# VHH binders against Radiation response metalloprotease IrrE (irrE), part 4

Target 1, 256 residues: Radiation response metalloprotease IrrE (irrE), of Deinococcus deserti (c1cz84)
Amino acid sequence: PTALAAAKARMRELAASYGAGLPGRDTHSLMHGLDGITLTFMPMGQRDGAYDPEHHVILINSQVRPERQRFTLAHEISHALLLGDDDLLSDLHDEYEGDRLEQVIETLCNVGAAALLMPAELIDDLLTRFGPTGRALAELARRADVSATSALYALAERTAPPVIYAVCALSRQEDEGEGGGAKELTVRASSASAGVKYSLSAGTPVPDDHPAALALDTRLPLAQDSYVPFRSGRRMPAYVDAFPERQRVLVSFALP

## First folded at step 4 (VHH; framework vhh_gocatamig_d2)

Design s41 (from b1 with E98D)
Fold by ESMFold2-Fast, scan of step 4:
Structure s41 (fold): chain B 256 residues (1-256), chain A 120 residues (1-120)
Amino acid sequence: as target 1 above (256 residues)
Amino acid sequence: EVQLVESGGGLVQPGGSLTLSCAASGFTFSSYALAWYRQAPGKKRELVAGITSGGSTVYMDSVKGRFTISRDNAKNSVYLQMNSLRAEDTAVYYCARDVTYTYSGGTDYWGQGTLVTVSS
C-alpha cells in the first residue's frame, strides 16, 4: 500500500485499541482511556480544538454544537494517540515535511476520530442488517450520533459492492430562472465504495421525477431501478434506494 | 468594543519580579479564557500561560514554577506574577482572549502589549 494508506490503517488500529477499553462514546466516556490528560472547554474563536502535548491538555471550543465538540474531542484524542506511536510518527516524518506533514497529520486524526466514533463492527453490523442502503446510512448517523456526511464517508469505505452514496437536500434555485422560484433538490455530499472512480459532485441537481425526489416528497422510503443523475447529464443505470429523513434524503446507487 | 489593556511592564534585574495586569472590557469576562503570550525581537509569539473560565491553568515549561497566572472576575482582570526573571524572559507580553495551546491563530483579541526587559 501507499505510505498514506498504511498510516491510515495504523491510525484505525490505534483508534480501535483505544475504543475497546471505553464504556461508551459520549464525551465523558471518550476521556476514560487517557491518563494524565486534562479536558478543558473554553471559547476558542474559529478554532474547534487543540491538543497540547507539552502540558497534557485537550482544549475544545465551548461555542460550537455538541456533536461537533464530540467529533473534535475524538480528533484531539487521535492526535494524542498518534504522538504516542513512535513508529507511525517516525514514518510520517520520513515521508512528509512542512505544511504537507501537517495536512497528513490532520487527515489521519480525522480518520482516527471517525474510527473511534463509528467502529468497524458497528458499520459491518448495519451493512449486514440493511445492506448498502439509504437506511443503513440513516441508522449509522443515528446510532453513532454523528452528521449524515460523516456517516456517509465511513459507510462508503466499508461497502464492498460498487455503490455511490449521497445526501441530498432542498435548496433555493437561482432567481434568474424563467418563471422558476421553486426549491431544487441537490446533492450535499457523496462518496463511492472502493473501485468506483466517480461520485456525485456537491451541488448536482436531482430531477423532480427521480426516486430520491419522490421519496422526499412522499416522506416514504422508495427503492427501484433508475439512474445516477451526473452533473454532465449522463444517466448511468442504477438500483436506487432512497430514505427520507426530515428535510433530506439519504440515497444509495447500486451500480452494475 | 472588546478591549484588553496591559500594564506592569518595565526594566528589572535578573532574579527580580514583576506583576503584569490585563484589564478587559466589552465582553462577559467570566465566560472566557484568557492567556499571556510573549514575543521577543525576531522570534515568533509564544504562549506563556493560560487560564480557563473555571480557573484551570497551563504554563510553558520554561516558566513553570516561576510564573503564576490568576484572574479576578469581579475586576475583569487577569494577572501574571513573574518571579526569578531571566534575560530570556525579555519580550513584549500580550494579554489575549480565546487561547489555543498548539495554534496561536485561534486567539480572537490581543492587547497592545507591555515591554518587559530583564537586564543588568
Scores: ipSAE 0.000, ipTM 0.138, lowest interface PAE 14.6, mean pLDDT 82

Design s42 (from b1 with E98F)
Fold by ESMFold2-Fast, scan of step 4:
Structure s42 (fold): chain B 256 residues (1-256), chain A 120 residues (1-120)
Amino acid sequence: as target 1 above (256 residues)
Amino acid sequence: EVQLVESGGGLVQPGGSLTLSCAASGFTFSSYALAWYRQAPGKKRELVAGITSGGSTVYMDSVKGRFTISRDNAKNSVYLQMNSLRAEDTAVYYCARFVTYTYSGGTDYWGQGTLVTVSS
């Protein structure tokens, strides 16, 4: 039997081994380690992609953004890597059954995709250079050419100090009626480093006087002592690093 | 000149079946992927089903188990067998040729479309 943490560690090993043999992380480079598998792009509606092992085909939705296409490709490659690892497959079948097994496999393939596109060496180099900051999050997303949300989860997992990362953006709540056309800054995604018991839920409002809101309004990075704005109204002291880009702000909350 | 010609559309009652056909000409049919799209009034065109040159298939979640895409390389044709039809399947259905490896739309040629109406 294997624990989920052990399966994730093995999946990261498979991704690292596969990635070490590649010339890069662009679409063509990602396929370089797979023989006899055809990559096809086609419109797939709301589906991101699929792997058909019987016909040796990987399908990627042509109607989603390029960075999502690459993440989906890395996810489908992870399915192929997992299927090729007899010991991991055997351990998973011993531990899990039915729908639970399928859910665990999907989780592992997302772990593999992240490891392929954001190698530990890249994340560690950025943390050494910028520290656990909103800037480090922005640089990871840019250099790995992934979404800020994907970068956020990967960065949090390798961050040693107690930090909460968040992606915040303005939104107009047309369906609520009471807010009407008012724009409010809210948390869109968040993840905390290992050992941190606190979390920010998606939809949590960020007050207008918060450094994250000020950074977005001014379009200038801001780092200062402030607080984590929990949905409950609790304000935990934290060192806030807010890095604005486009219509969003990438934030780190360094905890005491 | 590349041409795709659809046929088989029509009026059918809920729960009924229809088979759409697409006849292709002007290219090496066996070398390309083909797809069926649909567009309902006021909605965006969406992928219903696709089939690669190697025979692998993909389906929209709402039609999986009800629709089957197939191809006949000897006849230069692709088919969409539609079973257990619902009112929400009402749309103009388009046959499309797919470039096997592309980042654009993946689709370079379209047929004229065939109307499928599901109503009592």
Scores: ipSAE 0.000, ipTM 0.176, lowest interface PAE 15.2, mean pLDDT 83

Design s43 (from b1 with E98I)
Fold by ESMFold2-Fast, scan of step 4:
Structure s43 (fold): chain B 256 residues (1-256), chain A 120 residues (1-120)
Amino acid sequence: as target 1 above (256 residues)
Amino acid sequence: EVQLVESGGGLVQPGGSLTLSCAASGFTFSSYALAWYRQAPGKKRELVAGITSGGSTVYMDSVKGRFTISRDNAKNSVYLQMNSLRAEDTAVYYCARIVTYTYSGGTDYWGQGTLVTVSS
């Protein structure tokens, strides 16, 4: 565990160092630090991307949404950064091998991607300005130009108070599609701040009378005492901050 | 052990055609994307064409309509058909297995290259 924690910290340092030299975090800016590496977009089926160090190419699946492509680019850049750090590579090979080594590397490159696209300074600034709220989550996703799901994991990692974040969105009613189909509000992704023992499962229905559902229906932010709607039906008291955006609502549950 | 062997390079006149072949061994060929890269003297290596495991293709803009990448999973081979060749196509052409990550700085998942010279 301590070996993995140290590797993650080193990966964040590599991403921060690389990012400090960049003019921005758009696709062109991300490539500014990689002299001699070509970026190419191509159909790649089920694969999001690839970094080929032998031929100095980063490949990104052209059939994936733009925000996903940029996260994948940051992930592949993290592979390049990791490969360039002899001490980190040596430590990883000493500790892991085979499939476990590959799993750890993929984990580290996702950590690097998140750190590159959502620097600690940006997250801390938003937490200072908005607090641990659905609005902070919305602003992080917008300013970093990442999916709400990516933003929520990064935000939870740096949130000190006990909070559960969730991205909730309408799902199609597959059985009866009257007038284009009735939609049910469900949790799409969730993550909790460090030390929180509770989790909110993906797929959990959100009741129609919950502040999150009301915020989405009215298109107005709502913040009030309510509850965490666990899949089991358990209702844990929480201060709920629900911020609607397009067809989704970004929610924070501040725990007692 | 992964091995890629290119063939089909040579000297050709402008406007001519060549077919490059790459024979692969040491891995489950049908599961991987393959690509052709090229590197001209004093230039950066660039992706020319790629083909996914499902058969979808990508091409560098300057070769679209002139080059065609294809694969034969039964023969563990990938091909690059090059038509209407220009002097600027002169380069060493490399066959590569596209991977998400590798720690190796080895040679096993790309060939040694095959030289294509386009001149009179």
Scores: ipSAE 0.000, ipTM 0.162, lowest interface PAE 14.4, mean pLDDT 82

Design s44 (from b1 with V99I)
Fold by ESMFold2-Fast, scan of step 4:
Structure s44 (fold): chain B 256 residues (1-256), chain A 120 residues (1-120)
Amino acid sequence: as target 1 above (256 residues)
Amino acid sequence: EVQLVESGGGLVQPGGSLTLSCAASGFTFSSYALAWYRQAPGKKRELVAGITSGGSTVYMDSVKGRFTISRDNAKNSVYLQMNSLRAEDTAVYYCAREITYTYSGGTDYWGQGTLVTVSS
């Protein structure tokens, strides 16, 4: 494989090994494998967190939501795991340098965080039970206690059939004051299974007559033949599975 | 009882340097994290830099590489060394004490602020 694919596989192994030794995946349990490292909450502006090996501390932004804090903690733990693996570090320094090396390390730590919070067995069990559906996405986010956006990237990576997943929600227009804006259903995040070359961009409007919009309006799951509403206006045929949850709808587009 | 007193503000030219100091009293200084915030006219107060009890630091992106936060536990003081100052750094700078052991924590005490004006 590519050097990046090999590094990702190694990062998943490190996360799985670390996770196997933990009593759970709550904040306290996640720290059980890191003796000598202190967890500290601080305002960090728009940054989610940081791992400082010199001072043996993991910093988590106190100004973000709890579920995001937990994913960030798993990400910073992944930094600590990566720094402890001399072979992986050596391989990365041989292949990358400068800004590219830092970008790859951040990517690997996101891979580690996802693997720690959403083990392959959990994802595979949900795909077996529910198929590549909006419901599988909802169940993954719920059981792993992660954002729908984090769950969709992890689910897409392990989905074998050609599928596009999306999280859609109503957005208030910024051109009017607090009470005057109309709400429009738009894509908030999307990811496709391996081999799918199409993408559904954040901000893409979802038509009012689309199954995703209907599912949100009725608050009832809806699955039917329809289309992927690309921003370009292109309508690719797809089997749409829309699962409404809270203020959003979780959608799977199964491609032919 | 708890007091944070800032000093070191003033008028400087673009490209100049200033060191802000915050003298703390009324608590066990070495056990707490401290931070610097700033507020420009018409803008919200924003985090500039922070330092934990152990010495780990955080910085706002626009000041990273130009500003350095440090602490001296023997003097109960935290400092902000500001280099390569720009007009957009003009603001009232506040020293703050941070609660860091809980996700529901945050700033519990503020200093009175010190004005930094960067202009020619």
Scores: ipSAE 0.401, ipTM 0.794, lowest interface PAE 2.4, mean pLDDT 88

Design s45 (from b1 with V99T)
Fold by ESMFold2-Fast, scan of step 4:
Structure s45 (fold): chain B 256 residues (1-256), chain A 120 residues (1-120)
Amino acid sequence: as target 1 above (256 residues)
Amino acid sequence: EVQLVESGGGLVQPGGSLTLSCAASGFTFSSYALAWYRQAPGKKRELVAGITSGGSTVYMDSVKGRFTISRDNAKNSVYLQMNSLRAEDTAVYYCARETTYTYSGGTDYWGQGTLVTVSS
């Protein structure tokens, strides 16, 4: 494997080992495995958080949403775990330097955070129960208490069949001088399972007659043969599973 | 009764230095985080620097390397050392007490503010 793939695998092992010893994944439970480190919430401007090893403190921005605070906490915990693994840290310093090393470490801590909050066992259980569907995506986000975007990337990575997942939500269009606006359904985030070479870019409009739009409008889940609405206008056949939740719809496109 | 009293503001030339002080009373000072905010005319109040009960610090990007926040628990005081002052640092500076919780935090008490004017 590549050095990055090996480092990611090791980071997932560290997260899994840390998580196995915890009573849960709420804020208090996440800190249970760290002796002598305190958690402090305070305003941090544009920063989400920080780990200060000199003072043995994890800082979390008090002015961001609770779900983002938990992901940031898991990210900062991953920094602490990585710093405690001499072999991984040594391997990273051998392969990378300067700004690239910092970027790789940040990537690994995001991998660790996702693995800690969304364990492989949880994802695999949901895929067994619901298949690679919009419902599985919704259940993962709900049970792990993470953003749909975070859940989408984690679910896609463990999905074996060729699937594209997407989070779609309404956006507002304003006409100058008229004061009125129209709502347009667009892709907010998307990720595909391994081996799928197609991407559904953020901002892609979803037609009003698409199952995803109909599911959101009716507030009822809808699954049927339809298509992937690429930004280019190309319509690739797919089995679409659309699960509406609040003001968004969580979608899977199962490819042939 | 919680009180935060700022001092040290004034007129200073670009490139100059000022030290702001905040004297706190009415609570267990060592148990709380403290912060400095500023508000310039026509702009929103923004966090400049913060310091936790344990001494960890945070800074807004535009002041990092120029400003230093510190605390003296024996004197119930927090300080903001401002070096290499620029015209854009002109603002009313506020001392604030920050609540710290495992779920959320926020500012619960403010000082009255002290004016800092950087002008030639």
Scores: ipSAE 0.130, ipTM 0.618, lowest interface PAE 5.2, mean pLDDT 87

Design s46 (from b1 with V99Y)
Fold by ESMFold2-Fast, scan of step 4:
Structure s46 (fold): chain B 256 residues (1-256), chain A 120 residues (1-120)
Amino acid sequence: as target 1 above (256 residues)
Amino acid sequence: EVQLVESGGGLVQPGGSLTLSCAASGFTFSSYALAWYRQAPGKKRELVAGITSGGSTVYMDSVKGRFTISRDNAKNSVYLQMNSLRAEDTAVYYCAREYTYTYSGGTDYWGQGTLVTVSS
């Protein structure tokens, strides 16, 4: 494996070991495994959080949404776990420097956060029960109490069949001819399973006649043969599973 | 009654330095986080720097390396040392008390502000 792949695997091991000793995954429970480290919420501007090893404090931005605070806490805990693993830290400093090292560490801490909040066993259970579907994505986000975007990346990583997942939501379109603007359904986030060479980019419009748009409009889940609406205008055949939730729709595109 | 009183503002040339002070009274100073915010004309109030009861610090990206926040619990005071001042640092600077509930926090008291003008 590459140095980055090995580091990610080690980070997942650290997260799994830490998580095994916890009474739960709520904010209080997440701190249970850290002796001598305090948690402080305060305004942090554009920053979501920080781990200060000198003062043994994890800082979380008080001005972001609760589920984001919890993911950020798991991210900062991952910083503490990584800092405590002399071999991993040494390997990273040997391989990377400067801005690249900082970027890799942030990536690893996001991997650790996802592993801590969405264990492989939970994801595999949901894939067994619901298959690689929009509903599996919705259930993962709900049970793990994370954003749909966080759940989407984690689910895609463990999905074996060729699938593209997407979170689509309404946005306000600025167009004076529409009387002050109209809401347009667009892709907000997307990730594909291993081996899929196609990408569905953020900002891609979803046509009004697409199952994803219809599911959102009717507020009813819809699964049928249709297509992936690529930004280029290409329509690749796919089995579409669309699960509406509030003002968004969670979609899976099963590819041939 | 909780009170936060700022001092140290004034007119300074670009590249100059100023030290802002905030004297606190009416609460157990050592138990709270304190922060400095600023508001320029026509702009939203923004966090400049913060310091926890334990001494951990946070800084806005544009001031990192130039500004230093510190506290003196014996004097019930928090300070903002501002170096290499730029025209864009011109603002009214506010001292604030940050209250940390068990798993949440926020600003509950503000000083009246002190004006910092960086101009030739």
Scores: ipSAE 0.208, ipTM 0.664, lowest interface PAE 4.2, mean pLDDT 88

Design s47 (from b1 with T100V)
Fold by ESMFold2-Fast, scan of step 4:
Structure s47 (fold): chain B 256 residues (1-256), chain A 120 residues (1-120)
Amino acid sequence: as target 1 above (256 residues)
Amino acid sequence: EVQLVESGGGLVQPGGSLTLSCAASGFTFSSYALAWYRQAPGKKRELVAGITSGGSTVYMDSVKGRFTISRDNAKNSVYLQMNSLRAEDTAVYYCAREVVYTYSGGTDYWGQGTLVTVSS
């Protein structure tokens, strides 16, 4: 494996080991394994959080939503776990320097946060129960109390069949010269399972007659043969599973 | 009766230094987080630096490495040491007491403000 892939695997091990000793994944439970480290919430402007190893404090921005606070807490805990692993830290300093080192550490702490909040066992259980579907994505986000986008990336990574996942939501056309405002369904986030070479980019419009659009319009789940609506206009055949929730639709495209 | 009284503002040349002080009274100073905010004409008030009761610090990106926040619990005071001052640092600086919660929080008491002008 690459040095980055090895570091990510080690970060997932650290998160899994830490998580195994916790009574839950709520804010109080997440801190249970960190003796001598305190949690403080305060306004932090544009920053979501920080780990201060000198004072043994994790800081979380009090002005962001609760699910973002929990992801940020898991991210800062991952910083603490990484700093406590002398071998991993040494390997990173041997391989990377300067801005690149900082970028890699941030990437690893996001990997650790996702692994801590969405353990492999939880994802695998949901995939067994619901299959690689929009419903599995919705259940993961709900049970882990994370954003649909965070759940999307984690689910895609553990999905074995060739699948593209997407979160789609309505956007507004705000041009008075065009006869007023109208809502258009677009892709907000997407990720594909390993081995899938295709990507569905953010901003891609979803046609009105597509199952994803119909599911959102009717507020009813819809699963049928259809296609992946690539931005280029290419239409790849796929089995589409669309699960509407709130003002969005969670979609899986199962490829042949 | 909570009071925050700022001092140390003034006129300074680009590249110069200035120390702002905030004297607090009417509460158990050591138990609270304190922060410095600033507001330039025509702009919104923004967080410059914060310090927790335990001494952890937070800085806005544009002042990191140039400004240092500190506290002296024995004197019930918080300080902002400003180095390498730039024209864009010109603003009214406010001392603030921070309320900390899981989801919400923010400033519950403000000082009167002290003007810092960076000009040649």
Scores: ipSAE 0.255, ipTM 0.684, lowest interface PAE 3.5, mean pLDDT 88

Design s48 (from b1 with T100I)
Fold by ESMFold2-Fast, scan of step 4:
Structure s48 (fold): chain B 256 residues (1-256), chain A 120 residues (1-120)
Amino acid sequence: as target 1 above (256 residues)
Amino acid sequence: EVQLVESGGGLVQPGGSLTLSCAASGFTFSSYALAWYRQAPGKKRELVAGITSGGSTVYMDSVKGRFTISRDNAKNSVYLQMNSLRAEDTAVYYCAREVIYTYSGGTDYWGQGTLVTVSS
């Protein structure tokens, strides 16, 4: 395997080992395995959190949504777990330097956070029950109490068939006044299963007659043959499963 | 009454340095986190730097390495040392008290602000 793939696998092992000893995945339970480390919430501006090993403190931004705070806590716990694994740290320092090392560490801590909050067993159970669908994505986000975007990346990684997942939502231009803006359905996040060479870019508009748009408009799940609406204008045939939830629609595109 | 009084603002050329001070009174200073925020004309107030009761610090990405927050519990004061100042650092700087709750936190008191202008 690549050095990055091996590091990700080790990070998942560290997260699984840590998680196995916890009474749950709520904020209090997540801290249960970290003796001598204090959790502190405070405004942190654009930063979501930080782990300060010198003072034995995990800092979480108090001004972000609760599910994002919990993901950030899991991310900072992953920093602590990674710092405690001498072999992984040694391997990373042998392979990477400077800014690239920092980027890889952040990537690994996101992998650890996802593994801690969304265990493989939970994802596999949902894929068995619902298949690679927008509904499976919705259920994962709900049960793990994470953002749809976080759930989407985790679900895609464990999906075997060729699928593109997307979270699509309505938006208006920021500075348009009351009644002055048109709502546009756009892709907010997307991720594909392993082996899929196609990507659906954030910001891609979804046509009004697409199943995803229709499902959101009607507030009813819709599954049918249709297409992937790439930003380039290309329309790749796909079986589309669209699950509306709140002001968004969770979509899977099953490829031939 | 809780009071936070800032000082040290002024006009500085790009690349210059300033030290902001915040004198606190009316509460047990050592028990609270303190932070510096700034607000430029037409923009939202944003966190610049924060410091916990234990001394852990947080910084906005654009000031990390240039600014240093510190506290002196004996003097009930928090400081912001600003180096390598840029035109984009021009703003009114506010000292703030941060309340730490179990699983949440927030600002409950603000100073009056001190103007920092980086221009020639």
Scores: ipSAE 0.284, ipTM 0.720, lowest interface PAE 3.5, mean pLDDT 88

Design s49 (from b1 with Y101T)
Fold by ESMFold2-Fast, scan of step 4:
Structure s49 (fold): chain B 256 residues (1-256), chain A 120 residues (1-120)
Amino acid sequence: as target 1 above (256 residues)
Amino acid sequence: EVQLVESGGGLVQPGGSLTLSCAASGFTFSSYALAWYRQAPGKKRELVAGITSGGSTVYMDSVKGRFTISRDNAKNSVYLQMNSLRAEDTAVYYCAREVTTTYSGGTDYWGQGTLVTVSS
């Protein structure tokens, strides 16, 4: 593996070890493994949070939504875990410098946050129960209380069959009840399982006759043979599982 | 009765320095986070700097390295040391007490404000 892949694997191990000792994943439960560190909420402008080792405090911006506060808390806890791992920290300093080092550390702390909030065991349980489907994606986001986009990346990483996942939503900022034909369904986020080299780009329009569009239009889950609607216009055959949720649809494309 | 009283504002040349002070009364000062906000004419009020009960600090990007927030719990006071002042720092500066518990947190008490004018 690359140095970054090895660091990510180590970060996931740190998060899993920390998480195993916790009573839950709510805000107060997340702090139970950090003796001597206090959690404080305060206005922080455009910053989401910070870990201050000098004062033994984790700061979370009081002016952002609770869901974002929880992910930020998991991110700042990951900073504390990383700083406590001398070997990982030493390896990072040997490999990276300056702003690149800062970027890698932030990436690792996001990896740690995701691992802490969406444990491998939870993802594997959902894949066993629902398969690599839009339903599994919806259930992961709900049970872990994370964004569909965060859940999508985590689910794709642990999916063994060749699958492309996507979150699709209507493009118009202002929701007009009468304007069905004026609204465009587009891909908001996508990620593929390991080994799949195909990408479904953000902004890609989804045709009106596609199962994903039909599922959203009818508000009913739909699973059938269809295709991946690449931006180029190419239509790759796939088994499509579409799960509608409010103004979005969570989709899996199982490839042959 | 909670009170926050600012002092130290005034006219200063670009590149100069000022220290703002905020004297607090009517609550257990050491238990709260305090912050400095500012508002220039025609602009929204913005956070300049904050300090927790434990002493951790946050700063607006444009003042980082130039301003320093500090507190003295024995004197029930919070300070803003402003160095290398610029014309764009001209504003009314407000001392504030912060509710620091959740997303619904925010400022629950404000001082009356003190004017800082950086001339040219």
Scores: ipSAE 0.158, ipTM 0.629, lowest interface PAE 5.0, mean pLDDT 87

Design s5 (from b1 with K64E)
Fold by ESMFold2-Fast, scan of step 4:
Structure s5 (fold): chain B 256 residues (1-256), chain A 120 residues (1-120)
Amino acid sequence: as target 1 above (256 residues)
Amino acid sequence: EVQLVESGGGLVQPGGSLTLSCAASGFTFSSYALAWYRQAPGKKRELVAGITSGGSTVYMDSVEGRFTISRDNAKNSVYLQMNSLRAEDTAVYYCAREVTYTYSGGTDYWGQGTLVTVSS
């Protein structure tokens, strides 16, 4: 394992330990384990949040969506947890310096935030019940009250079979990158399970005859042998599970 | 009766300074966050600066380092010290009381506004 992989594992352990003591995962319940630090919602313009150590306050932007607010709070809590772990801090300072250290710490706090909001037990239960499917992704986002994109990354991390997950939605009309103004289904976000060397880029068009497009059009789940529609035009065979939800479709591509 | 009364607006030259004051009444001032917003002609109202009951501050990127928000709980007042003023700072400035205990919070009371014009 790499130093970064070890640090991520430790961060997940810290998040799990912190989470086990909480009455819930709603905004105020998340603060229950932080003595002497208060939570304040303020308009913050372009900023998501901040920790003010001088006043012992975590500030969260009141002008962003609730799911983003909770993720930001979990991220700031992860900073506090990381700062409190002398061994992890020592290991990080031994391995990294300057801008790279700051970048790694931000990455770890995002890992901690995801682990806090989407516990391993929840993800494993959903994978047992629904398999590595678009429906498992939808249920994770709903139960954890997080964005589909956040759920997608967390689900991929715990998926053992080779799978690519994607969130697909119709392109906005008047998008700068869209020629001719036609509505088109595109990949909004994607993540693959560990060991999968293929990636599905954001912005990739999904053909009209693809199961994902048909599921969205009919508003009915569809699972069948088909392909991964790579941006390059390559069509890799895959078992496709497409779960439509409102104006989007949540897709899993099970690879050979 | 909650009231927020602004003062200190006026005409100032580019590069100049102004201090806006907001006098509050009708509530326990020290328990609330206060903020300054501004609205230029034909534009939407935007946050300029905010200060929590504990003294934490937030600033819009374009004013950070130039403006300073402060409060005086003994006088039930919040202030906005504006330095290095630019033509684009021209707007009506509003004092506001902020609901900070909920994610869907925000402004529940507004002052009448005070006009700041930055022009030579």
Scores: ipSAE 0.409, ipTM 0.771, lowest interface PAE 2.3, mean pLDDT 88

